# Designs tried in a protein design chat: VHH binders against Homocysteine S-methyltransferase 2 (SAM4). Part 33

Target 1, 325 residues: Homocysteine S-methyltransferase 2 (SAM4), of Saccharomyces cerevisiae (q08985)
Amino acid sequence: MARLPLKQFLADNPKKVLVLDGGQGTELENRGIKVANPVWSTIPFISESFWSDESSANRKIVKEMFNDFLNAGAEILMTTTYQTSYKSVSENTPIRTLSEYNNLLNRIVDFSRNCIGEDKYLIGCIGPWGAHICREFTGDYGAEPENIDFYQYFKPQLENFNKNDKLDLIGFETIPNIHELKAILSWDESILSRPFYIGLSVHEHGVLRDGTTMEEIAQVIKDLGDKINPNFSFLGINCVSFNQSPDILESLHQALPNMALLAYPNSGEVYDTEKKIWLPNSDKLNSWDTVVKQYISSGARIIGGCCRTSPKDIQEISAAVKKYT
Short names: E, the ipSAE of ESMFold2; O, the ipSAE of OpenDDE; V2, 0.75 times the mean of E and O plus 0.25 times the DockQ between their complexes.

## First folded at step 22 (VHH; framework vhh_lunsekimig_d3)

Design v2 (from o2 with S27F Y100R R101K; at its last look DockQ between E and O 0.02; V2 from the best seeds 0.00; counts 0 for: pae E 8.4 > 2, placed apart)
Fold by ESMFold2, look of step 22:
Structure v2 (fold): chain B 325 residues (1-325), chain A 119 residues (1-119)
Amino acid sequence: as target 1 above (325 residues)
Amino acid sequence: EVQLVESGGGVVQPGGSLRLSCAASGFTFSEYALYWYRQAAGIERELIATINWGGYTYYVDSVKGRFTISRDNSENTMYLQMNSLRAEDTGLYYCAARTRKWGDETDYWGQGTLVTVSS
């Protein structure tokens, strides 16, 4: 292997902060791939021409995206699998069996690893249960969210990722609901045998999308204590308000001072809900330099960008990480 | 009892158009994802288009831009508008449905309607 296991690397280098890539879905859309679909940014990999036609435009676009993030300074990158659950894929694409699904995931991971090389870290990205019904930004999982079989939903993707040594970390992104969080935290090493992180979807007012406070989340983790799967490596926030994200991460740090943290917020653009477009925000209170400085102070070990963050944004993040570490 | 009945197949010249229909009964139509498959002689049945319960569509590369899938939930009917037909489009076209309910992977099938593209 060309790289140390991620947990060991960070333990051996206590000041190191890894720069994560940016908003893959929005970056692919900017490059001409239509990502508004039930499998989101996974859509180019569904097409038979992506794999069989060496001159595929989509193949070139995805390769160039990975290269652009690498050139911007990314040191840990994600597979493009945010909405690649077996349910979403098997219901909406020609890939209908577990065998076909496993082949798809293997190909995506192989492709991503080939793009980034052996010296970079690769995250197997998993979106929340709510993503398949567009509930990740509300956290509203219905009347009896404790009765949802989260494991059955995630099982095909988890079993594949657990076996894939080309991945260094599994990432549960954009988790908006306390019951889903508790379910993931309840899974032992037989279910989650690889290092993993949980990224929380947090409202600008500092609570999980379902209303759960950061202190309540911290208490869940504290109450589990030694029963938590030892592969649980990071807690953090993603797809959250740019301006509020430093305060939110600091609140997690204060409640869980020994937890390794991560953060990758949305860009500072403002969504106009009436016009349904993204606008520059003239009231922006922070820059990437100030936000990254605050994340590092709060104990973040992985910092990147989520929605609408470009390679230029990652370059700014990388420069700030170098400056403050 | 779940029933899917295709219609609209026939013989057409290259470059022509056909509209296939799939009439559904025996289930709550709006809660099902719907599919068109085709099967040419000697090859496996292949998926060509999907439309989910929310109306999102997906097309395989070979038909994208030429075929349009749609659904009318008020009439419990799915359609496939096929334009710019080619000889390779010849085959038996099947309608299929799958519930959005997780854990039930049963596909329901029609009997198929034959499309022949010949000069």
Scores: ipSAE 0.025, ipTM 0.491, lowest interface PAE 8.4, mean pLDDT 87
Fold by OpenDDE, look of step 22:
Structure v2 (fold): chain B 325 residues (1-325), chain A 119 residues (1-119)
Amino acid sequence: as target 1 above (325 residues)
Amino acid sequence: EVQLVESGGGVVQPGGSLRLSCAASGFTFSEYALYWYRQAAGIERELIATINWGGYTYYVDSVKGRFTISRDNSENTMYLQMNSLRAEDTGLYYCAARTRKWGDETDYWGQGTLVTVSS
């Protein structure tokens, strides 16, 4: 049976919380794909052999990743296109034309849809400007962030995703800067014609990476009033501290009580910058059970995992969601 | 010349064990992620186990808890310990290696070793 439009589905099921997939990049890396490259998890799709050879190792790995997240309980999943802007792709791969670029995106979306099936929801994933300049975790866009043409950066990928009926939602992930947020929120339905969400890149102190508070973000949204794009469906946090994420999400809920929220934090592991390895967080304050419960109480309608999360984590999230909804 | 050579395949009864080996030569073994694939009759080749450059191991659900992938860089050899074998584990098993170097898409493959699980 064909899935209902996401907005309708959620409206018809007001207590439903959708389980999102986890760290795709992490899983691909764990499974041998070299994601440490300028286009990150897009890299397997750049090779023509991925498409022309059914026995392609990368093809098998990506397919298996999707299967594992599905088996773990994911109901909504992402395309692996976080770092697949035209700028990033054209500067770092043999793909140099918009036509080639569009073909790439179409193939990725088609492949993703085929992997997850028609009954699951699919997000067109879009990384921030900060991802291209490697500042999505600092929010530092330079001395004149207000003069950055964010639309020009997003336009190729956005236009493609707007036209693709296989996508249910467009996700602006890990937005770290208020100027970029304002730009996205300024786009009307002619520019952004599909349901979309914005994931905020938030510091452990509860502010946007550039220092902007949740209250300030809320005010920006409030000030838009009826001018806000009606397709703006979710606001939330991603790639954020596991332990701090519940309080951060609650702060958004308090400021915007009628906004549907989403959260997909990191696993709670700590990256040791000296040793260049991820370490278990021995001081983990929360479990997925506790965190999911809190998210739901804060108005989250989509819950998943980000960096270092695995299908096992998604399984725990799924179990918790079922328990509390 | 780059070579991967699988060995250790054979016929085993259900519940039995086998240990596969993959001997590598002609490249810097320690700089490669390692994979085991298998192909059953009439079925497409599937990834079943991986050990990445940092030693992280991945398994498909069907082999979790029964199979163990490991490597010995000093011997340039990858292993697959297979316990509690089932009839559905029957197939041709391939080892593969992938370099960690970005931009290099070269994968090396063995010729395969046959594993037959039958009573």
Scores: ipSAE 0.017, ipTM 0.351, lowest interface PAE 7.6, mean pLDDT 91
ESMFold2 (binder alone), look of step 22: mean pLDDT 80; pTM 0.787

Design v3 (from o2 with R98K Y100R; at its last look DockQ between E and O 0.03; V2 from the best seeds 0.00; counts 0 for: pae O 10.6 > 2, placed apart)
Fold by OpenDDE, look of step 22:
Structure v3 (fold): chain B 325 residues (1-325), chain A 119 residues (1-119)
Amino acid sequence: as target 1 above (325 residues)
Amino acid sequence: EVQLVESGGGVVQPGGSLRLSCAASGSTFSEYALYWYRQAAGIERELIATINWGGYTYYVDSVKGRFTISRDNSENTMYLQMNSLRAEDTGLYYCAAKTRRWGDETDYWGQGTLVTVSS
């Protein structure tokens, strides 16, 4: 059966919480695809052999990744297009024209839809400007962030996703800077015509990576009033500290009690910047059970995992969601 | 505005090594993504390597495992270490710099340095 529109589904099921997939990049890396490149997890799709050869190893790997997240209980999944901006792709791959770029995006979305089936929801994933410049964790966009034309950056990918009926939701992930947030929020239905969410890149102190508070973010949204895009569906946090994420989400809930929220934190592992490796966090304060319970209490409607999370983590999330909803 | 100057090109035998340098003017080298291109005779200029702001590197298949791109922001210099050189690597090598600002579509290019791999 054809899935209901996402907004309708959630409206008809007010207690329903959707389980999101986990760290796609992590899984691909674990399975032999080198994601440490300028276009990250887009890299397998850049090769023509991915499309021309059904026996392609990378094709199999990506398909298996989706399958494993589905089997883990994911109900909404993302395209692997976090670092698939036209800017990033055209500068770092043989794809140089808008036509070629659109073809790439269409192929990725089609492939993703085929992998997850018609009964699951699909997010068109869009990384921030910060991802392109590797500043999504600092929020440092230079001396004049207000002069950055964010719309031009997002436009090629956004226009493509707006036209693709196979997508249920557009996700602006890991937004680390208030100027970028304001830009996205300023776009009307002519620019952003599909349901969308904004995931915030927040550091452990509970502020946006650029230092902006949740209260300030809330005020920006409040100030929009009736000018807010009606397609703005969720606000939340992603790629955030596992241990701090519940309190951060709650602070956002307190500031915006009527906003549907989402959360997909990191696994709780700690990244060693010196060794450039992820280390287990022996001081993990929370379990997925505890964290998911808190998210639900804070108004989360979509819960998943981000960096270093696996299908196993999604299983735990799924179990917890079922327990508390 | 950034001026780029390539150096290090020359004649080398197959199997040999060269190290190219690209020196940038100014004090804001860290604000640029960096690229190496090459152009062989009768062939269109092609991207061969890039190093992003965060240090992520990308190589075309033909140079993977043989070439290494790096940057030194303190010296405003990008490098291309070329090992196991082949005849097909012969060409004019260009460095390029691109800004971290969307809307600034200005690409800066060097004049190129010639690499000749010949026995």
Scores: ipSAE 0.006, ipTM 0.243, lowest interface PAE 10.6, mean pLDDT 91
Fold by ESMFold2, look of step 22:
Structure v3 (fold): chain B 325 residues (1-325), chain A 119 residues (1-119)
Amino acid sequence: as target 1 above (325 residues)
Amino acid sequence: EVQLVESGGGVVQPGGSLRLSCAASGSTFSEYALYWYRQAAGIERELIATINWGGYTYYVDSVKGRFTISRDNSENTMYLQMNSLRAEDTGLYYCAAKTRRWGDETDYWGQGTLVTVSS
């Protein structure tokens, strides 16, 4: 194949920072796909016409999105699977059986790989458990989140992704709750047999969405020590405030200096409730150039964008990465 | 943007039942994930049940099997059927709603309806 295993590549190239793609869900919505559905950005793949009709408008849109991020400089890209758990799919789409679900995931990964080619890295994207109840931005999983069986919720998707050689990394993104974090960190190689990362959803005040401090998170990781699954490859932050993200990432770096990090913040637009549109944030104090420089100084190895980040934003990130590495 | 009004609270004996309603105005429920929260005296509000616009539900363990959340989008109303009520279910019950816009963190809240479980 045209690419080395991701861990080996980064070890062999200690100054390399990979440019990640941007906000796929927002980008698809901007291009006319209505993504407000329990499977979010996976919705275009649910229709058989996506697969059978070569003139499908949705197929063109998704392919063009991948191409635009590639042309902007993305080197590692995500499958469009943020809310594609077996429960979400089987309860909300015509795809009901485990066999049909595995076929869906295989098709999505194959399509994504075909769009990006063999020389780019592909992340199998997994959103948090809280996303299926739309609580990912509060982290509020109720009074007894320790009783949630996170593994059983994710098991079909994990089993599929573990054996799919077209994926290079599994990404648990936007994790807003300490009990979910602890569950993922407790999973050994029999559950997670591929490299993976955990992206934290952090409030502007520097705490996990459920209120857990970065110190508490770092302590959980330190307490596990060498017992952590050796496939745990990166810790980071995503879907977080643009302006606060460098300080948050630096706090993780200080607490866990040997941990490889990643970051992909939101672009920072503000929603106008009267006009029902996203507006530029006139109080945006930093540029991508400044933010990327700070991420690199904090030890980030993968940098991209989350909500509302476009191919233009990724081009700016790519330029900054080239400048500072 | 959306206005939420709860009703159906009252006094009930242990083992009894109540049905709470949450009516919306100013927007349609079909585009919202919907929630019931409760707040006992001196405690923070706690999530107890959810139903999203796709229809799947989640319940915390303390109410699972006893409470049922449902929605009727044609009547713009959400319900909580509360069976086998216990003294610890006493509290102020709020409905909440959230749109699924990427990056929109806004929750909308009702003013609450009081449920008292006592002999």
Scores: ipSAE 0.332, ipTM 0.709, lowest interface PAE 3.8, mean pLDDT 88
ESMFold2 (binder alone), look of step 22: mean pLDDT 79; pTM 0.779

Design v4 (from o2 with Y100F; at its last look DockQ between E and O 0.02; V2 from the best seeds 0.00; counts 0 for: pae O 6.4 > 2, placed apart)
Fold by ESMFold2, look of step 22:
Structure v4 (fold): chain B 325 residues (1-325), chain A 119 residues (1-119)
Amino acid sequence: as target 1 above (325 residues)
Amino acid sequence: EVQLVESGGGVVQPGGSLRLSCAASGSTFSEYALYWYRQAAGIERELIATINWGGYTYYVDSVKGRFTISRDNSENTMYLQMNSLRAEDTGLYYCAARTFRWGDETDYWGQGTLVTVSS
């Protein structure tokens, strides 16, 4: 069955919470794809053999990942395009021209849509400017971040995604810097003609990675008022601390009580720097049941997982959403 | 996990050139994004240049066109070629490293090398 436009669906179903997929990059890594590279999780799509060889192991892995998240209960899923800016791709892969880049994005979106079918929602995922220099978790863009031309950095990906009717929502993930946030919020419908959301990269002590407070962010949004692009559909947090994420989302809710929110935190594992592996966190204080309950009470409309969240985690999220809605 | 040592600092005239080196040990160098920071007296340490795993570079406006960051993974060394030096470039220059893996938020720092630009 064909799907309604996302904004209409949510308006028609004001209590509905959509279950998002999980941590695609780390899931692909766990399944044998080496993602430590300048385009991160997009790497399997760079090789023409992915597209031309029906027996490609990477093709099977990516397809199985989408299917596993679907079977776990995901209702909205992402393209695997976190670090797929034109600059990152053209400077670090054999895909160099704008024409080749657009072909890559079209193929990724088509592949993702074919995997999830026509009745699920698809997000065009866009990582922050900071991702290409690995500063998305510090927000440190140098001394004069206001001089960065964020639009020119994003333009090729945005123009491609704006016209691709297989996408239902554009997601700016892991935004760590107030100047980047302000730039995205300043883009009118001629730049961003599709529904979109902004996911914030928030430090465990409750501020944007560059130190900006949630109240300062809320004030920026309030000051813009009716000037905000009407396609701005959700604000939220992603790739944030599992244990602190409910309080952080509640802080946004208190500051912006009428804003539709979303959340997809990291799993609670702890990185062992000596062994270079992720270990279970014996101090994990929350379950997905508890965290999802709190997100729903804070007004979240989309809930899923970010780094290291598996289909099993999404299954738990899905069950909790059904229980509390 | 990685240990960083800068070298190549010194005294130069305005308009002169220097090349800084950052030697790394204790870990696989190719796994890290690398950075140069500078700190002038009385000013907080500032990011000035980056080079990622694959060699992609970024420069802040104040050094763009004058400084070039590079890396040699076979020598476990990062470089900063500084040309057309100005008095404002005087300061302590630090190299830094960060893993490309999400969730590991550790930055590793060198001890700094002094650059003095004076007439």
Scores: ipSAE 0.282, ipTM 0.672, lowest interface PAE 4.4, mean pLDDT 87
Fold by OpenDDE, look of step 22:
Structure v4 (fold): chain B 325 residues (1-325), chain A 119 residues (1-119)
Amino acid sequence: as target 1 above (325 residues)
Amino acid sequence: EVQLVESGGGVVQPGGSLRLSCAASGSTFSEYALYWYRQAAGIERELIATINWGGYTYYVDSVKGRFTISRDNSENTMYLQMNSLRAEDTGLYYCAARTFRWGDETDYWGQGTLVTVSS
């Protein structure tokens, strides 16, 4: 049975909260794929052997990752294309032309759809400009962020995803800078023709990484009025502190009470900059049960995990969602 | 703007080695992603190796394990060490550089250097 369009599905089920997958990069790394490279989780798809050899180890790993998130309760999943901009790919791989690039994206989307099935929703994942320049966690785009042509950066991937009917949603993830946000929000239906969401990269202090407040973000959206792209479907937070994420999401809800929200925070582990390893956070203020409950109260319609989250985390999220919806 | 000049090409026997160089001039070398291409007779030009500004490298399968791309920013020079050369490696080798500035992409090309692998 074919899935309903996402917008229709959510409208018909006003209390439904969709469970998103977790840290894909984390799982791939744990399973032996080196994601510490310029194109991150795109790396297994760059090799022709991934496509030509059905017995490819990397092919099996990616399939198993999707399967494990599905088994954990994920209902909406992402393509592994966070760092798959044309800029990043063409600078760091043998894929050098738009034609080759489009072929890569098409293959990834097809493969992803095949892995998750027709009854699940699929997000075309797009990383920010900041991801390309390794500043998605600082929001520092230099002295002249207003002069950056963000559209040129996003255009190749965006145009491809707009045309792909196997995608249900386009996700602009981990946006850390107000100028980039404004650029995305300025695009009309001729540029952005599919439902999309924006995930904000937010500091633990509750502001965008560049220092912009949630109130300021809300005002930007309010000022657009009827000029806002009707495909703008969700606003939320991702790759954010586990413990602070509920309050941050609530602040967005207060500022934009009619906006459907989404949240997929990090696992709550703490990165030790000295040891360069992730450590368990023994001082977690919240459990997934508590956090999910709060997200739902704040108007979240999609909940999942980001960095360091596993299928186990998604299972806990799924259980909590079922409990409170 | 940057000018690229390849050198190091020549005739070598199968199993032999060559080292190609690409000298850059006119701009900050470290700002560019760098590439080696080759074109065999009657075949379309193909990308064989890349090195980004941070030194990350990527190779096509046909040269992996035999070729090594590197860069020396202090000398504004990129290298391609080619070992275990095969007849199928014969072709014109090009270096290329790409820069991106706030959405503006620019490519630069050398004139090429000929590599002939024959017994």
Scores: ipSAE 0.022, ipTM 0.352, lowest interface PAE 6.4, mean pLDDT 91
ESMFold2 (binder alone), look of step 22: mean pLDDT 78; pTM 0.777

Design v5 (from o2 with S27F Y100K; at its last look DockQ between E and O 0.03; V2 from the best seeds 0.00; counts 0 for: pae E 15.3 > 2, placed apart)
Fold by OpenDDE, look of step 22:
Parts: C-alpha cells; structure tokens; sequence
Structure v5 (fold): chain B 325 residues (1-325), chain A 119 residues (1-119)
C-alpha cells in the first residue's frame, strides 16, 4: 500500500512518533567504506561501478545498511546526501556539470527508495554550508556570514529534491549559524515546495554553535508570522550531545509549544584522545528509554540517532517509542 | 573606561614588515571577536582580518598569505603581523572588538595607527 503523505499521516495519528534511522556514515565506515573524504557518505555513489555492477561490494554494503536500520524499526530514513551539495561534489569529484549532478542525486534517491520500500518515508538529506567548510560544529562562517549566498549553495540540491516525488521530506541538517537559519526560513514555497525540517547544531550548553540561544531562534520564527513557509514541518536538534539533548529539546518546546519537533542525538560515546578510540560513556545521565520518553513529552514526532549510533541504538529507540506512545 | 590603543605603525619600504599591536582595557577581552580595519586616503574603511574568541581567523584576499592576526588574552592584546608590505597597504589601521553574543552587539574602536609603505 502506498504510504500516506507524511503530514496527513501525522495529523491522522496525533500520538504517532516516527522512528528515524541512525548514523549512516558510521555504519558505512564500520562496514569498510572510507567516509573520511570531502563528500563523506556520498563516496560509494561516485563510482560508476556502483551503478553498473550489481555485484559491487559497496552497493551491497549500502543496501545492507538500510536493511539493518529497517529491521531495527526505522520508519523514516535518510538519503546519504549530507555532503552531496553541488559545490562539494563538483569540487571534489569527476562530476562537474549540473546535469551529471542531477543524475547522481536521482540515482541516489531511486536507490534509497528501492532499498526501503514504498511503505517507508524517505528524507532528502541536505548538509549545511558549514559542512562544506568543515564548520558545522563551530558555527564560525567568517567575518561576514550575513553576506554568504546560502541560496546559491543550496539551490542545486534543493531544486532537485523539490522535484523528486520519491522524497517525503527535505531535511536541513546540523545548521550551526543563525544567518544560515534565517536564510532558509526566508525562502517561500517557490523555493521550498516540499515539506521540510531544520535540524540545529547545538552546543552542549544549549545554544546554537554560533552562540545563538533557543529563545532567539524561537523569536526569529515568531517574527516571521504569516510569512513562514507552510512547508516548514519540524524543528529540532541533531548531532547533539546525548545527555544534554532532552533539556535542549525541552527549551525549544517551551519557546515554540506548537512546533512539531524532532531529535536524533549522538550515541553518547566519548572519544578517548589517548587511545584514539570511541568508548561507551559510562557516565551517561540518560538511557535511550529515558531520553525518548523526554523527547515525546517535549513534542517530538520524529526520533532517531546521529553520529556513532547503530541499528542497535535504533532498536532501543523503537522499543522506547512503542512503550510511551 | 573601554579603550583600544593601536601601536606599531610607521614608515616601511616595499617588501618590509611591520607588527601592529592593539592593547585593550575596560572590558572582558576574551569574550570579544577582534578585527583589523584599514582606511586608505580617499577610500572607505575596509575589513582586512578577524579573529574570533575561538581563535579562528579570517582574511580578505588582498592580505592572505602576508598578514597574520593573533591575540593574547592574557595580555589583552591583539596583533597584526604584516609581511611583504606593498604600497597599496598604506593607510590608517584600526582595531575593533565586537561581542559574538547575539542580541548584544557592542563595538569598540581604536584611534588608529598609520602605516606608510613607500620607497
């Protein structure tokens, strides 16, 4: 059966919380794909052999990743296109034309849809300007962030995704800077014609990476009034501290009580600089059960995982969602 | 009283070097992003370099590779190392400090120091 439009589905099921997938990049890396490159998890799709050879190892790996997240309970999943801006792709791969770029995006979306099936929801994932300049975790866009042409950066990918009916939602992930946020929020339905969400890159202290508070962000949204894009569907946090994420999300809920929220934090693992390995955080303040419960209480409608989260984490999230909804 | 005081300006030959200093007082220096501006005769003041509280730097293209901005929070001082100076670098150089906290934008400015690059 064909899935209902996402907005309708959520409206018809006011208690429903959708389970999002986890760290795709992490899983690909764990499975042997080198994601430490300028286009991150896009890298397997750059090779023509991915498309021409059904026995391609990378093709199998990506398919298995989706399958594992599905089996873990994911109901909405992302395309692996966080670092697949035209700027990033054209500067770092043999793909140099808009035509070639569009073909790449179409292939990725088609492949993703085929992997997850028609009954699951698919997000067109878009990374921030900060991802291109490697500052999505600092929010430092230079001396004149207000003069950055964010639309020009997003335009190629956005235009492609707007036209693709296989996508249910467009996701602006890990936005770390208020000027970028304002730019995205200024775009009308002619620019953003599909449902979309904005994930904020938030510091452990509860502010946007550039120092902007959740209250200030809320005020920006409030000030838009009737000019707000009606397709703006979710606001939330991603790639954020596991332990701090509940309080951060609650602060957004308090400031914007009528906004549907989403959250997909990091796993909570800590990087040991001495051992140069990721370790489980033994001092976690929260479990997935506790965190998910809190998210739901704060108005989250989509919950998943980000960096270092695995299908196992998604399974725990799924279990918790079922428990509290 | 808030003060920014530039020093280190002077006359130098093309290809030479200068180091400008900006001494700050009267505010929490470490909480501010810092800026160097310059103004040539008959031209509007222009931004040339910035350093934020995290130490990230930004340069305009005309000074990239030649100028280096730095800060010493322990001394409340900002520096601009200028190498390979050109005639077009001649001007009055200003230091400025700005808070990065949204909603409270306060700018402090120095009086400027003159840099003359001439053969």
Amino acid sequence: as target 1 above (325 residues)
Amino acid sequence: EVQLVESGGGVVQPGGSLRLSCAASGFTFSEYALYWYRQAAGIERELIATINWGGYTYYVDSVKGRFTISRDNSENTMYLQMNSLRAEDTGLYYCAARTKRWGDETDYWGQGTLVTVSS
Scores: ipSAE 0.005, ipTM 0.261, lowest interface PAE 12.4, mean pLDDT 92
Fold by ESMFold2, look of step 22:
Structure v5 (fold): chain B 325 residues (1-325), chain A 119 residues (1-119)
Amino acid sequence: as target 1 above (325 residues)
Amino acid sequence: EVQLVESGGGVVQPGGSLRLSCAASGFTFSEYALYWYRQAAGIERELIATINWGGYTYYVDSVKGRFTISRDNSENTMYLQMNSLRAEDTGLYYCAARTKRWGDETDYWGQGTLVTVSS
């Protein structure tokens, strides 16, 4: 009640760009929560001690992460639910029944809302079908991806999120496959009754992970025209190459100039396979200041960070947004 | 350790055909999306065709209908069949690969093979 519906707020404030939080999974790992497991960053929430003991170390870590992103300038934040599909949870944790699963999701959303307060926007984060099968960075969904019942996969998480008034926006993140994109875009208001966005998983050379071009994606959207669910609020890119992300977003803007966009790229560090560590990119050509400026000129309304982006990165994003809006 | 080796380039007259190959080693070929890039003189490399591990293909408009990308996972080799070649197809052709594994954004590149379309 304390905040306007997101779409209305941005329509009433046409220059406003919201600062999104950063890479929650990598932040939790850096703070001591081991996230290398089938449910990724969901893992701290599986333990009942997280909920029953307010002095839990993991509970403190997650609260501090949200607080650090808020202090860095985040205005819209995500639930920690990227790999929290019913299929992933029920197959890999003691939470097996739909009732137990719904209780888990309700608790995660309630906890996240309590951490950020009523004045900030909260995204219900949903990873792609590819996240369960470890294909989100390749987009390879097998021989007949057009025949996959994506709705059946998303249904338990989506039905829960549709009913949860503590969420302001549903985010389908890291979508790597054109058939999954088409499926989500085909769902009407009876299936997707809350505002939502689609974040694309894009190779640094500018195509969806499955090889589909940004122009082909734009054409799918243009062909749907007035049939598109009116709750479809943003299209964007996430977990993409830092250096190439402005050009990728601009290509999407050129193809869909009236579409509200969002972007949250990776931090731009490079992995040294010999030393097995992340190193600064000494050949980095862009700063957050330059990248954010380019995103704004491409029509982005929500800007944040994905993998390896810290509260310090969000501070830089926030400063750049204030400078250029 | 990872290697991509292009072959099949050469000089051809307009309207001719060439078949490029990209032999891969040092990685699990079936887990990679594969790419052909072209670099004309004085221009940055540009993507011209892709094929993912499920066989889904993409082509830029300038080659669509004339070029066919394919992969043979049993031979760890990607191909580019180029028909109806034109002078503007002249350039260095590179193959590239990117893993489907989560969190690994490393691209691998070949050395390039030269295609010259001239009379």
Scores: ipSAE 0.000, ipTM 0.135, lowest interface PAE 15.3, mean pLDDT 85
ESMFold2 (binder alone), look of step 22: mean pLDDT 80; pTM 0.793

